# VHH binders against o28486, part 38

Target 1, 243 residues: o28486
Amino acid sequence: MIGIIGGTHILEIKVLKDVEETRIETPYGTAEIDVGRVDGIDVAIIQRHGKRKDKPPHRINHAANFYALKSLGVKYVIGMGSVGALREEYSLPSLIIPHDYIDFFSGVTIYNDSLVHVTPGFDEYLREVLVEVARKISSFPVIDKGVYFQTRGPRLETKAEIAMIKSFADCVGMTAGSEATIARELGLSYAIVCTMDNYAHGIKNQSIDYREIVEKAKENARECLKIVEEAVKKVWEEKIQRT
Below, E stands for the ipSAE of ESMFold2; O stands for the ipSAE of OpenDDE; V2 stands for 0.75 times the mean of E and O plus 0.25 times the DockQ between their complexes.

## First folded at step 17 (VHH; framework vhh_etentamig_d1)

Design r6 (at its last look DockQ between E and O 0.91; V2 from the best seeds 0.82)
Fold by ESMFold2, look of step 17:
Structure r6 (fold): chain B 243 residues (1-243), chain A 120 residues (1-120)
Amino acid sequence: as target 1 above (243 residues)
Amino acid sequence: EVQLLESGGGLVQPGGSLRLSCAASGFTFSDWAMSWVRQAPGKGPEWVSGISGSGGDTYYPDSVKGRFTISRDNSKNTLYLQMNSLRAEDTAVYYCARGPYTWYSGWEYRGQGTLVTVSS
């Protein structure tokens, strides 16, 4: 079983068959998971903002989500996301598959009452699968590595914030650092492919509006989903089918 | 061996049209997304258009949107770029590429390019 976690755009794409909606109780709270199949391959899907879009970025229960995936036997989790570009020279639309992240602010962890330290990061195997698939089937450019800067949200970043972080990162979002950290704490492999649909605040002369960002991400989500579907097949064949 | 051969470049006046072709061989053409990338004198590569393996999805940067049309004929293993309303800034060598432009790895398997010159 392979896990998929997505944001706003995953809600509008109906690629699953035999879907069973499930709520799973965990030590960290309740998680909502859709279990189904993609081309005969069992998948577990989390809509990170909730089925009713009631979980803004700072209220996502990452620990519950990833624990629930683990409880279903998931070992590999592929994320889909949306980010703002921190480099004006990046063509849009494009995909970015980050190789590392910066997250000073979320503080998410399952280790609230014990002294445990992990060295987090995006899983290199999953990342290479995503890059390999994207280099074959993506219809628009691929930023095949980069640093993801996670802000807490839910508000968008100010021009001053973007000016500060653009020297250290390539894209900005609100979720993938938290997801990567919690996945590692729970022993799960995680990587993400993101649409880069807009420039971050102040990078180019453009207005920044949440609705505009969501609409662009929705329009380009089909490309991300194609990548994720093929990546699921590849991971299944290489890591699950044989064992 | 993967081979891509661009053709159809030439000299055109501003406002004119040109159709580029790319003959592909050595791989299953329909399995791959394809792209056009151009490189103007003294500048880095610029993605111009991309198309899915089936031909059902196409994408363009704002600089060419509405003027250029990418298409493919999978029965002929051929990729096309119809260029209309050409401007001097479109002057470049145009490359057909297998798959998308990848920013840090560059493009994968490309031809020698075809020169498009839009006169002053």
Scores: ipSAE 0.683, ipTM 0.881, lowest interface PAE 1.3, mean pLDDT 89
Fold by OpenDDE, look of step 17:
Structure r6 (fold): chain B 243 residues (1-243), chain A 120 residues (1-120)
Amino acid sequence: as target 1 above (243 residues)
Amino acid sequence: EVQLLESGGGLVQPGGSLRLSCAASGFTFSDWAMSWVRQAPGKGPEWVSGISGSGGDTYYPDSVKGRFTISRDNSKNTLYLQMNSLRAEDTAVYYCARGPYTWYSGWEYRGQGTLVTVSS
């Protein structure tokens, strides 16, 4: 079984066939997981913001989500996301497959009562799969390397904040760093592909409207899903079916 | 061997139209997304348009959206770019590329390009 984590846009897309909605109790809380099949492959999908869209970024229970996936036997998790572009030279829409991230604010961890230190990061194998697939079938330009900067949310960033972080990162979001950290702590492989749907605040001379961001993300989500579906097939073939 | 050959470029007045073609060979054309990229003198490459393998999905940057149309004929292994309402700033060498344009790597395979000059 392969795991997929997505945002609210995934709710509007029938990704799974033969869907079973499940609730899994974990030591960290309850996770909602949809189990089904993508092209005959067993997949578990998590909507990170909840099916009712009642989990804003800072309230997402990443520990419960990833623990639940692990408990189902998931080893590889592919994330789908929407991010703001931190470079004005990027063409939009685009896909980005980040190779590293900065997250100083979430503080997310499952190690709250023991001294355990992990070095987090995105899984390079999954990254390579995503990049390979994207280079073949993406209708968007692809940024096959980049640093993901995570803010806590739920508010958008100020111009001053963006002016600072654009020196260090290529895109800005609110969840991928947390997911990568928890995945690593739990021994799961994780990588993410994101659509860049808008420029971050102050990157271009434009007003930032959350509604607009959401709409663009929905519009471009289909392209991201295509990449993920093909990636799932490739991972299945290379890591699961042959083992 | 992968080969891409662009044609259709030339001199056109502002407001005019051109249709570019790209003949592809050496790979299963329909399995690949294709893209158009242009490069003006003294400037870096600019993504112009992308199209899925089936042709069902097309995307454009704001700079050409509404004016340019990408299409393909998989039976002929040919990619097209219809350019309408041309502007002086559209002057560039236009390249056909296999797959999407990648920011850091550019393109794996592209043609030699065809020059489009928009001038009064």
Scores: ipSAE 0.889, ipTM 0.949, lowest interface PAE 0.4, mean pLDDT 94
ESMFold2 (binder alone), look of step 17: mean pLDDT 83; pTM 0.854

Design r7 (at its last look DockQ between E and O 0.93; V2 from the best seeds 0.81)
Fold by ESMFold2, look of step 17:
Structure r7 (fold): chain B 243 residues (1-243), chain A 120 residues (1-120)
Amino acid sequence: as target 1 above (243 residues)
Amino acid sequence: EVQLLESGGGLVQPGGSLRLSCAASGFTFSDWSMSWVRQAPGKGPEWVSGISGSGGDTYYPDSVKGRFTISRDNSKNTLYLQMNSLRAEDTAVYYCARGPYTWYSGWDYRGQGTLVTVSS
């Protein structure tokens, strides 16, 4: 079983079939998981903001989500997300597949009462699968590596915040660092492909309209879905299916 | 083995139109997304359009959206770019590329390009 975690549009995967909605109780709280199939391959799907879209970025229960995936036997989790561009020379629309992240302030962990340290990072195998798939089938440009800066949210970043971080990162979002950290703590492999939907605040001389960001992310999410669908097949064939 | 051959470039007045073609061989054309990338004199490469393997999904940057149309004919292994309402800023060598432009790895395979000059 392969795990998929994404934003609002994850269930628009065209070949997703036999979806059973469930809620799983975990030591960290309740997780909402959809179990189904992508081209005959069992998948467990999390809508990170909740089915009612009631979990803003800072209220996502990452520990419950990833624990629930682990309890279903998932070992590989592919994320999809939306980010702002920190470099004006990037064309839009595009995809970015980050290779590393910066997250100073989320504080997300399952180890609140024990002295455990993990070495953070995105899973290199999954990341390379995503890159390989994207280089073949993405219909728009791919930023095939980059640093993801995670802000806490839920507000968008100020111009001053963007001016500070743009020298150190390539895109900005609110979730992937937390997901990578929790996945590593739970022994799961995780990597993410993101649509780069707008320039971050102040990168270009234009106003930031959150509703336009959401609409653009919706339009571009189908591209991420294609990449994730093919990546699921590749991971299944290479790591799970036995011939 | 992989070959991409662009054609259809030329000199055109502002406001005019051109249709570029790209003949592909040496790979299963319908399995791959395709793109058009241009490079203006003294500038780096710029992605100008992309299309899915089936031809069902197309994408454009704001600089050409509404003026350029990408299409493909998988039975003829041919990619097209219809360019309307051309501007001086569209002057560039236009390359057909297999797959998307990738920022750090570059394009996978590209042709030798066809020159489009927009001038009056």
Scores: ipSAE 0.658, ipTM 0.866, lowest interface PAE 1.2, mean pLDDT 89
Fold by OpenDDE, look of step 17:
Formats: C-alpha cells, sequence, structure tokens
Structure r7 (fold): chain B 243 residues (1-243), chain A 120 residues (1-120)
C-alpha cells in the first residue's frame, strides 16, 4: 500500500476506486484515511485539512496521520501540495519537487518524552521518481529542485516576511516540512510535488487574495494528481511488486 | 535518435499571425508532453506553452494566454503553435521541446529553433 497526502483540492477529485472510509485511532489521535485503489494499486489517502475542511494548517495532526499510514503497512508516502512561488522568474503554473526544506516554526515531533534526534529530509528515491515522471508527462514547467519554506499559518505572509525568506527558499507553504519531519521520525519515505499557483506576497506587483489562491490550486490540482498517479505506479512496480 | 525540427518562423508585422510546426521522430510521440519555449536575444529562455500527450490539456503563461494556441496531431507526430496578435516582444527563436522545461535539468530534447521576428 502506498500513501498519498493531499490538501483540500483532493476532495474534489475522485482519485480512488472501491473507496473505504476509515478512522484509525493512534497514540496521537484519530486519523481519517480513505483506502482504495489507483489503477489496481492499493492506496491510502489522507486529506490533511480534514474531509470537513476543519483542520487549518497549524491544527493538522501530522503525527496521527502518518502513524495511521504506518500502521496500515505504508512505507512510501507521496505528498501533494500548493505553494507560493518565491522567484519572479518562475512561470506559473509550475510544478516544484523540493529537495530540502526550512521549518523553524512548527515544532512538530513524536519525541516528546525521550531524547531522539533525527535528520529530516525528503526521500531521494521518491523525488527521483516524481522528477522522472514529471519530465515526461507534465504540461507545466518543472522546478526539479528547490527549498521549501514552511510557515505556520493560517495567515498569509507579510511582504517583509517574504522579502526575508525569498533569499533562502524557492517556494512557501504551510505543511510539507511538518510532514517530512514526522515521516522521517516514523521511518517512512516521503516526498512531495507541489503546484505553484501564485506568487508569494511582494514577489510581483499583485494583491494576494486567499480565495484566488484556493481557486488556482483547484484548477491546477488535476495536473499534480496526474503526476502522482504515475509515480504511484512506478513506486509500486519498483519497490512493492518486485519485493 | 530523437529529432525535433521546427518550421514556420519568419518576419511578420505587429498584429499579424504565424503558425509554427514541429516534426518529431525517434520516440513515441503521444507518450510525451510537449512544449514550446522561446529565447529572445540577450534574454533567458521563456516557457510559452505546454500540452499533454493526448492533447487534452494545454497551458500558457499570462504573457501569451489568449493569443497563442498549442496543439498536436499524434497521427502525424507534429506539434503546432498558432500565434495571433503578435507583438514586438514576441520576437525570439522558438523551440519545440520534448516534455516540460525543467529549471535545473534544462531540456530533455529540443530542436534547433525557428526565428520569429515581429517588426513594423
Amino acid sequence: as target 1 above (243 residues)
Amino acid sequence: EVQLLESGGGLVQPGGSLRLSCAASGFTFSDWSMSWVRQAPGKGPEWVSGISGSGGDTYYPDSVKGRFTISRDNSKNTLYLQMNSLRAEDTAVYYCARGPYTWYSGWDYRGQGTLVTVSS
């Protein structure tokens, strides 16, 4: 079984066949997981903001979500996201497959009562799969490397904040760093592909409207899903079917 | 061997139209997304348009949206770019590329390009 984690846009896309909605109790809380099949492959999908869209970024229970996936036997998790572009030279829409991230604000961890230190990061194998697939079938330009900067949310960033972080990162979001950290702590492989749907505040001379961001993300989500579906097939073939 | 050959470029007045073609060979054309990119003198490459393998999905940057149309004929292994309402700033060498442009890896394959000059 392969795991997929997506945002609210995934709710509008019928990804799975033979879907079973499940609730899994974990030591960290309850996770909602949809289990089904993508092209005959067993897949578990988590909607990170909840099916009722009642989990804003800072309230997402990443520990419960990833623990639940692990408990189902998931080893590889592919994330889908929407981010703001921090580079004005990027054309929109685009895909980005980040190779590293900065997250100083979430503080997310499962190690709250023991001294355990992990070095987090995105899984390079999954990244390579995503990049390979994207290079073949993406209709968007692809940023095949980049640093993901995570803010806590739920508010958008100020111009001053973006002016600072654009020196260090290529895109900005609110969840991928947390997911990567928890995945690593739990021994799961995780990588993410994101649509860049808007420029971050102050990158170009434009007003930032959350509604507009959401709409663009929905519009471009299909392209992202296409990449993920092909990636799932490749991972299944290379790492699951042959083992 | 993968080959891409662009044609259709030339001199056109502002407001005019051109249709570019790209003949592809050496690979299964329909399995790949295709893209048009352009490069103006002294500038970096700019993504102009992308199309899915089946042709069902097309995308454009704001700079050409509403003016340019990408299409493909998989039976002929040919990619097209219809350019309308051309502007001086559209002057560039236009390249046909297999797959999307990738920022760090560059082009998978691209042709030699065809020059489009928009001038009064």
Scores: ipSAE 0.884, ipTM 0.948, lowest interface PAE 0.4, mean pLDDT 94
ESMFold2 (binder alone), look of step 17: mean pLDDT 81; pTM 0.832

## First folded at step 18 (VHH; framework vhh_etentamig_d1)

Design u1 (at its last look DockQ between E and O 0.86; V2 from the best seeds 0.81)
Fold by OpenDDE, look of step 18:
Structure u1 (fold): chain B 243 residues (1-243), chain A 120 residues (1-120)
Amino acid sequence: as target 1 above (243 residues)
Amino acid sequence: EVQLLESGGGLVQPGGSLRLSCAASGFTFSDWAMSWVRQAPGKGPEWVSGISGSGGDTYYPDSVRGRFTISRDNSKNTLYLQMNSLRAEDTAVYYCARGPFTWYSGFDYRGQGTLVTVSS
């Protein structure tokens, strides 16, 4: 079984065949997981913000989510995200597959009662798979490396904040660092592919039609999902089916 | 061997239209997303449009959205770019590329390009 973690848009897309909605109790809380198949491959999907969209970024129980996936036998988790672009030279829409991240503020960890130190990061194998797939089937540009800066949310960043972080990162989001950290602590492989749907605050002046933004984001999410589905197939073939 | 050959470029007046073609060979055309990228003199490459393998999904940057249309005929292994309402700033060499532009890895494959000049 391969894990997928996505945002709100994943709820609107019927990704799974033979879907079973489940709730898994973990030592860290309850996780909602949809289990089904993607092209005959067993997949577990988590919407990180909850099916009711009642989990803002700072309230996402990453520990419960990833523990639940692990309990189902998941070893590889592919994240889907939406981020703000921190570079004006990026064309939008684009995909980014970050290779590293900065997260100073989340403080997420499963090690609350023991002294354990891990060095977190995205799984390079999964990154390579995502990049390879994206290079073949993506319909918009791909940033195949980049630093993901995580803010806590739920508020957006000020211009001053963006002015600072743009010197150190390529995109800004609210969840990928936390997920990567927890994944590493739990011994799961995790990488993420993100759509860049908008420029971060102050990077580029965009006329914002909210409706248009939402529609674009949804469309971009579908493109991201295509990549993830193909990545799932590849991971299955290379790491799961052969074993 | 993978080959991409662009055609259809030329001189056009502002407000005019051109249709570019890209003949692809050496690979399963329908398995690949395709893209158009342009490069103006003294500037870096700019993504112009992308299309999925099936042709069902198309994307554009704001700079060309509503004016350009990417399409493909998989039976002919050909990629197209219909350019309408051309502007001076659209002047560039236009390249057909297999897959998307990747920021660090560049193009998987790119043609030699065709020059589009928009001038009064």
Scores: ipSAE 0.893, ipTM 0.951, lowest interface PAE 0.4, mean pLDDT 94
Fold by ESMFold2, look of step 18:
Formats: sequence, structure tokens, C-alpha cells
Structure u1 (fold): chain B 243 residues (1-243), chain A 120 residues (1-120)
Amino acid sequence: as target 1 above (243 residues)
Amino acid sequence: EVQLLESGGGLVQPGGSLRLSCAASGFTFSDWAMSWVRQAPGKGPEWVSGISGSGGDTYYPDSVRGRFTISRDNSKNTLYLQMNSLRAEDTAVYYCARGPFTWYSGFDYRGQGTLVTVSS
């Protein structure tokens, strides 16, 4: 079973066969998961913002979500996300598949009562699968390596915040660092492909509106969905369905 | 053996039009997204357009949006770029590429290019 976690564009994944909507209790809270099949491959899908879209970035229960995936036997989790560009030379729209992240502020962890340290990061195998698929089928540019800077949200970043961070990262978002950290603590493999639909505040001196960012991400979601669907097939064939 | 052969470049007046073609062979054309990239003298490569394997999704940067149209004919293994309302700044060598414009790992395969010159 392969896990998929995403935001707004995850709703376009057509898991129409044998779908079971499930709530799973975990030590960290309740997670909502859709379980079904995509092209005969068992998948577990989490809408990170909730099915009613009522979980803004700072209220996502990452620990519950990933624990629930683990309890279903998931070992590989592919994320879908949306980010702002920190470099004006990037053409839009683009995909970015980050290789590393900066997250000083979220503080997410499952280790609240013990002294445990893990080395966080995006899973290199999954990242390489995403890059390989994107290099074949993406119809717009691919930023095949980069640093993801995580802010807490839900507000967008100020011009001063962007001016500070643009020397250290290639994109800015609100979720992937938390997801990578929790996945690693739970022993799950995680990587993410993100749409890059807008420049971050002040990069091209153009106005931004979060609603416009969401609408553009929805319009480009087919590209991300195609990448994820093909990546699921490749991971299944290579790591689960031994041939 | 993968081959990409561009054609259709030439000299054109500002405001004019050109249609570029790219003949593809040596791979299953419909399995691959395709892109056009240009490189003007003294500048780095610039992504111009991309298209999905099926032809159903097309994308453009702001610099050419509304003026250029990418298309493909999968029965003929051919990629096209219709360029209208050409400007002097569109002068460049135009390359057909298999797969998307990729920032760090470079192109999978690209052709030798076709020169477009927009000049009075």
C-alpha cells in the first residue's frame, strides 16, 4: 500500500474502486484516510487540510496522519504541495522536487516525552523516482533539486521575511518540512512534488493573493497528479510487487 | 537512437509569423512531454513552451503567452510551435527538447536548433 498526502489538488485523484473512507484513532489524535485502488494499486490518501478543508497549515495533525498511514502498513508516502518561488528567474508554472528543507519554527515531533534524535530529510529513493517521472512527463519546467523553506502559516510571508530567506532557499511553503520530519520519526519514507504557481511576496514586485495561489494550483493539479500516479506505479513495481 | 530535428526558422519582419516543426524518432513520442527552449546571443536558455504527451496540456511563460502556440501530432511524431506577433527580442536559436525544461539536470535530449531572426 502506498500513501499519498496532498492539499487542494489531491481531490482530483480518481480513486473510484473499492473506496473506503476511514477514521483511524492514533495516540496523536484521529486521522481521516481514504483507502482504495488506483490502477489496481492499493493506496491510502490523506487530504492534509481535512475533507471539509477546515485544517489550515498550522492546525494539521501531522503525527496522527502519518501514524495512521503506518498503521495501515504504508511504508512509502508521496506528497503533493504548493509553494511560492524565491527566485525570479524561475519561469511559472513549474514543479519543484526539493532535496532538503529548512524548518526552524514548527517544532513538530512524536518525541515529546523522551530524548530521541533523528536525522530528518526527504527520502532520496522517492525523490529520485519523482524526478525521473517528472523529467519524462511534466509539460512545464521542473526544478529537480532545491531547498524548501517552511513557514508556519496560515498567513503569507511579508516582503521582509522573503527578503531574509531568499538567499537560503528556492521555494517557500507551509507543510513539507513537518511532513518529512514526522515521516522520518515514524520510519516512513517521504518525498514531495510541489507546484510553483506564484512568486513569493516581493520577488517580482507583483501583488499576490492566497485565493489566486489556490486557484492556480488547482489549474496545475493535473500535472502533479500525473507525476504522483506514475510515481506510485514505479514504487509499487520496484518495492512492493516484486517481479 | 533518439533524434530531434527542428526546422522552420528564418528571417522575418517584426509583427510577422513563423511555424517551427520538430520531427522526432527513436522513442515512443506520445509517452513523453515535449518542450521548446530558446537561447539568444549572450543569454542563457529560456523556456518557451511545454506540452503533455497527449497534447492536452500546454504551458507558456508570460513573455510569449498569447503569441505562441505549442502543438503536437502524435500520429506523425511531430512537435510544432506557431509564433505570431514576433518581436526583435524573440530572435534566438529555438530548440525542441524531449521532456520539460529542467533547471539543474539539463535536457534529456534536444535537437541542434533552428535560428529565428526578427529584424527589419
Scores: ipSAE 0.703, ipTM 0.890, lowest interface PAE 1.1, mean pLDDT 88
ESMFold2 (binder alone), look of step 18: mean pLDDT 82; pTM 0.839

Design u2 (at its last look DockQ between E and O 0.86; V2 from the best seeds 0.75)
Fold by ESMFold2, look of step 18:
Formats: structure tokens, sequence, C-alpha cells
Structure u2 (fold): chain B 243 residues (1-243), chain A 120 residues (1-120)
């Protein structure tokens, strides 16, 4: 079984049709998981913000979510996310598949009462699968590596914060560092493909129409889903079906 | 051998229209997303439009949205770009590319492009 974790809007449109909903108790709390199919392959799906959009970034229980995936036998987790661009020369829309992250502030861990250290990171194999698929089928530009800066949220970043971090990172978001860290602590492989739908605060001084933002986000989510669906097939064939 | 051959460029006045074509061969055209990328004199490549392998999904940056339309005919292995309401800043060499523009790897083109000049 392959795990998929994404934002509520991206997954609601495409993957909730004909899925089995479940609720799993874990030592870290309760997780909501949908079990369904992608291209005939069983997947476990987490909507990270909850089905009712009631879990803002700082209230997401990453430990419960990833523990629940592990309890279902998941070893590989593919993330879908949304980020702000830190480079004005990036054309929008585009995809970014980060190769590394900076997260000073989330503090997420399963090791609250023991002395255990892990070396974090995005999974190299999953990342290369995502890049290979995107290079063939993405309809808009792909930033095929980059550094993801994670902020705590839920507020967006100030102009001064963006001015400080843009020298060190290529995109900014609120979730993927936490997900990569918890996945590694639980022994799961994790990588993410993100849409860049907007520029981060102060990178470009342009007003944006809200209706246009919503329409673009729906289209960009479809692009991510196409990438993830093909990546799930490739991972299944290479790492699961052969065993 | 993968080939991509652009045509249809020329000189037009502001507000005019052009239709670019790209003949593709040497690969299974319908399996691949396709892009138009332009390069103005002295500037780096700029993504202009993308289209899925089936032709069902199309994407544009804000600079051309509403003015340019990408399309493809998979039976003829041909990619198109309809450019309307042309502006001086649209002056560039236009390339068709196999797949998306990838930031660290560039874009997959094979031709010399087709020059579009928009002058008053």
Amino acid sequence: as target 1 above (243 residues)
Amino acid sequence: EVQLLESGGGLVQPGGSLRLSCAASGFTFSDWAMSWVRQAPGKGPEWVSGISGSGGDTYYPDSVRGRFTISRDNSKNTLYLQMNSLRAEDTAVYYCARGPYTWHSGFDYRGQGTLVTVSS
C-alpha cells in the first residue's frame, strides 16, 4: 500500500470518490485515513488539514498521521503541497520537487521522552521518481530541485521574514519539513511535489484576484495529481509488486 | 532522432496575430506534454505555454493568458500557438519543446525556433 498526503482541496476533487473512510487510534492521537485506489493500486490517503478543513498547519498531528500510515503497512509516502515562490524569475504556475528543507521552528518529533536522533531528509528514490515523471508529463514548468523553508504558520510570512530567508531557500510552506522529519523518525520514505501558485510576500509587488487564485489552484492541483498517480504506479511496480 | 521544427513567425504590428506551428517526429508525440518557450534578445528562456499529452489541460503565465492559445493535433504530430493582441514585449524567438521547462535542466528543443517581431 502506498501513502499519499495532501491538502484538503487537492484531494477532495480527485480521490474521495469511492473510498473507504477510516479512523485510526495511535499512541499520538487519532488519524483520519481514506483507503482507495489510484490506477488500480491500493493507497492510503491523508487530507492533512482534515476532511472539514479544521486542522490549520500548526494543529496538524503529524505523528498520528504517519504512525497510522505505518500501521497500515505503508512504507512509501508521497506528499502533495502548495508553496510560495522565493525567486521572482520563476514563472507561475510551476511545480517544485524539493531536495532538502530548513525547519528551525516546528519542533515536531515522536521522541518526546527518549534520547533518539535521526538524520532527516527527503527520500532520494521517491524524489527521483517524482522528477522523472514530471519531466515527461508536466504541462507547466518544473523546478526539479530546491530548498523548502518551513514556517510554523498559520499566519503568512512578513516581508522582512521573506527578505531574510530568500537567500537560503527557493520556496516556503508550512508542512513538508514536519512530514519529512516524522516520516524519517518512523522509518518511512517520504518526498513531496509542490505547486507554486503565488509569490511569497514581497518577492513581486502584484495584486491578485481571489477568483483567479481559486481557479488556478484547482488546475494546478490536477497537475500534481497526475504526477502523483504516475509516481504511485512506478513505485508499486519497482518496489512493491516485485517483492 | 527527435525533431521539432517551428514555423509561422514573422513581422506584425502591435495588436496583430500570428499562428505558430511545430512539427514533431522521432517519438510518440501523444505520450508527452509539450511547451512553447520564448527567448528575447539578451534574455534567458521564458516559458510561454504548456499542454498535456492528450491536449486536455493547458497552462499560461499571466503575461500571455487570454491572448495566446496552445493546441495540438496528435493525428498530425503538430503543436500550435495562436498569438493574438501582440505587443512589443512579445518579440522573441519562439521554440517548441518536448515536456516542460525544467529549471535546472532547461528545455528539450531541437530547432532554431521561429522569430516573432512586433514593431510599431
Scores: ipSAE 0.541, ipTM 0.816, lowest interface PAE 1.7, mean pLDDT 88
Fold by OpenDDE, look of step 18:
Structure u2 (fold): chain B 243 residues (1-243), chain A 120 residues (1-120)
Amino acid sequence: as target 1 above (243 residues)
Amino acid sequence: EVQLLESGGGLVQPGGSLRLSCAASGFTFSDWAMSWVRQAPGKGPEWVSGISGSGGDTYYPDSVRGRFTISRDNSKNTLYLQMNSLRAEDTAVYYCARGPYTWHSGFDYRGQGTLVTVSS
């Protein structure tokens, strides 16, 4: 079984066949997981914000989510995200597959009662798979390397904040660092592919039509999902089926 | 061997139209997303449009949205770019590329390009 974790738009897309909605109790809380198949491959999907969209970024129970995935036998987790672009030179829409991240503020960890130190990061194999797939089937540009800066949310960043962080990162989001950290602590392989749907605050002036933004984001999410589905197939073939 | 050959470029007046073509060979055309990228003198490559392998999904940057249309004929292994309402700033060499432009890896494959000049 391969894990997928995504945002709100994943709820609007029928990804799984033979889907079973489940709730899994973990030592860290309850996780909602949809289990089904993607092209015959067992897949577990988590919407990180909850099916009711009642989990803002700072309230996402990453520990419960990833523990639940692990309990289902998941070893590889592919994240789907939406981020703000910190580089004006990036074309939008684009995909980014970050290779590293900065997260100073989330403080997420499963090690609350023991002294354990891990070095977190994205799984390079999964990154390579995502990049390879994206380079073949993505319909918009791909940033195949970049630093993901995580803010806590739920508020957006000020211009001053963006002005600072743009010196160190390529995109800004609210969840990928936390997910990567928890994944590493739990011994799961994790990488994420993110759509860049908008420029971060102050990077580039954009006319904001909310309706258009939502529609674009949804469309971009579908494109991202295509990549993830193909990535799932590759991971299954290369790491699961052959073993 | 993968080959991409662009055609259809030329001189056009502002407000005019051109249709570019790209003949692809050496790979399973329908398995790949395709893209158009342009490069103006003294500037870096700019993504112009992308299309999925099946042709069902198309994307554009704001700079060309509503004016350009990417399409493909998989039976002919050909990629197209219909450019309408051309502007001076559209002047560039236009390249057909296999897959998307990747920021650090560049193009998987691209053609030699076709020059589009928009001038009064």
Scores: ipSAE 0.886, ipTM 0.947, lowest interface PAE 0.4, mean pLDDT 94
ESMFold2 (binder alone), look of step 18: mean pLDDT 82; pTM 0.836

Design u3 (at its last look DockQ between E and O 0.82; V2 from the best seeds 0.74)
Fold by ESMFold2, look of step 18:
Structure u3 (fold): chain B 243 residues (1-243), chain A 120 residues (1-120)
Amino acid sequence: as target 1 above (243 residues)
Amino acid sequence: EVQLLESGGGLVQPGGSLRLSCAASGFTFSDWAMSWVRQAPGKGPEWVSGISGSGGDTWYPDSVKGRFTISRDNSKNTLYLQMNSLRAEDTAVYYCARGPYTWYSGFDYRGQGTLVTVSS
């Protein structure tokens, strides 16, 4: 079984067949998971903001979500996300498949009462699968590596915040660092493909509107879904069926 | 071996039109997304259009949206770019590329491209 975690755009494109909605209790709280199939392959899907869109980025229970995936036997989790561009020379639309992240402030962990240290990051195998698939089938440009800067959200970044971070990162978002950290702590493989839907505040001389970001992410999400579907097949063939 | 051969470039006046073609061989054309990428003198590559393997999805940057149309004929292994309302800024060598423009890996071109000059 392969895990998929994405935002609200998954709800609108409907890639999953034979869907069974499930609530799973975990030591960290309750997770909502949809179980179904992509091309005959069993998948478990988390809508990270909740089915009612009631979990803004800072309220997502990452530990419950990833523990629930692990309890279903998931080893590989593919994320889908939306980010702002930190470089003006990136054309839009485009995808980015980050190779590393910066996250100073989320503080997410499953190790609240024990002294355990991990070195987190995006899984290199899954990242290579995403890059290889995107290089063949993406209809718009691909930023095939980069650094993801995670902000806490839910608000967008100020010009001063963007001016500070743009020399150190390539895109800005609110979730993938938390997901990569928790996945690594639970022994799961995680990587993400993101749409670059807008320039971050101050990168171009224009204002930014959250409603426009959401609509652009919806329009571009079909590209991510194509890549995720093919990546699920590739991971299943190479790591699950082959064993 | 993979081959991509561009044609259809030339000299046009501002406001004019051109249609570029790219003949593909040596691979299963319909399995691959395809792109047009241009390079103006003294500038880096600029992605100008992409199309899915089936032809069902097309994408454009704002600089050409509404003026350029990408298409493909999978039965003839041919990619096209219809360029309308041409501007001086569109002057460049235009390349047919297999797959998308990728930032660090570049684009998968095999030909010399076709020169488009928009002047007067």
Scores: ipSAE 0.649, ipTM 0.871, lowest interface PAE 1.4, mean pLDDT 89
Fold by OpenDDE, look of step 18:
Structure u3 (fold): chain B 243 residues (1-243), chain A 120 residues (1-120)
Amino acid sequence: as target 1 above (243 residues)
Amino acid sequence: EVQLLESGGGLVQPGGSLRLSCAASGFTFSDWAMSWVRQAPGKGPEWVSGISGSGGDTWYPDSVKGRFTISRDNSKNTLYLQMNSLRAEDTAVYYCARGPYTWYSGFDYRGQGTLVTVSS
């Protein structure tokens, strides 16, 4: 079984065949997981913001989500995200597959009662898979390397904040660092492909209608999902089917 | 060997139209997304359009949205770019590329390009 974690748009897309909605109790809380198949491959999908969209970024229970996936036998987790572009030279929409991240604010960890130190990061194999797939099938430009800066949310960043972080990162989001950290702590492989749907505050002055933004984001999410589906197939073939 | 050959470029007046073609060979055309990229003198490459392998999904930057249309005929292994309402700023060498451009890896494959000049 391969895990997929996505945002709100994943709920609107029927990704799974033979879907079973489940709730899994974990030591860290309850996780909602949809289990089904993608092209005959067992897949577990989590919408990180909850099916009711009642989990803002700072309230996402990443520990419960990833623990639940692990309990189902998941070893590889592919994230789908939406981020703001920190570089004006990027053409939007585009995809980014970050290779590293900065997260100073979340403080997420499963090690609350023991002294354990891990070095977190995105799984390079999964990154390679995502990049390879994206390079083949993406209709969007692909930033195949970049630093993901995580803010806590739920508020957007000020111009001053963006002015600072743009010197250190390529995109800004609210969840990928946390997910990567928890994944590493739990011994799961995790990487993420993100759609850059908008420029971060102050990067470019775009007067975009909110409705248009939402629709575009949805379309962009579909493109991202195509990549993830192909990535799932590749991971299945290379890492799971042969074992 | 992968080959991409662009054609259809030329001189056109502002407001005019032009259709570019790209003949692809050496790979399973329908398995790959395709892109048009342009490069103006003294500027870096700019993505102009992308299209999925099936042709069902297309991408355009705001700079060309509503004016350019990417399409493909998988039975002919050919990629197209219909350019309408051309502007002086559209002047560039237009390249056909296999897959999207990747920032760090560049183009997987691209053609030699075809020059489009928009001038009165």
Scores: ipSAE 0.764, ipTM 0.892, lowest interface PAE 0.5, mean pLDDT 93
ESMFold2 (binder alone), look of step 18: mean pLDDT 83; pTM 0.845

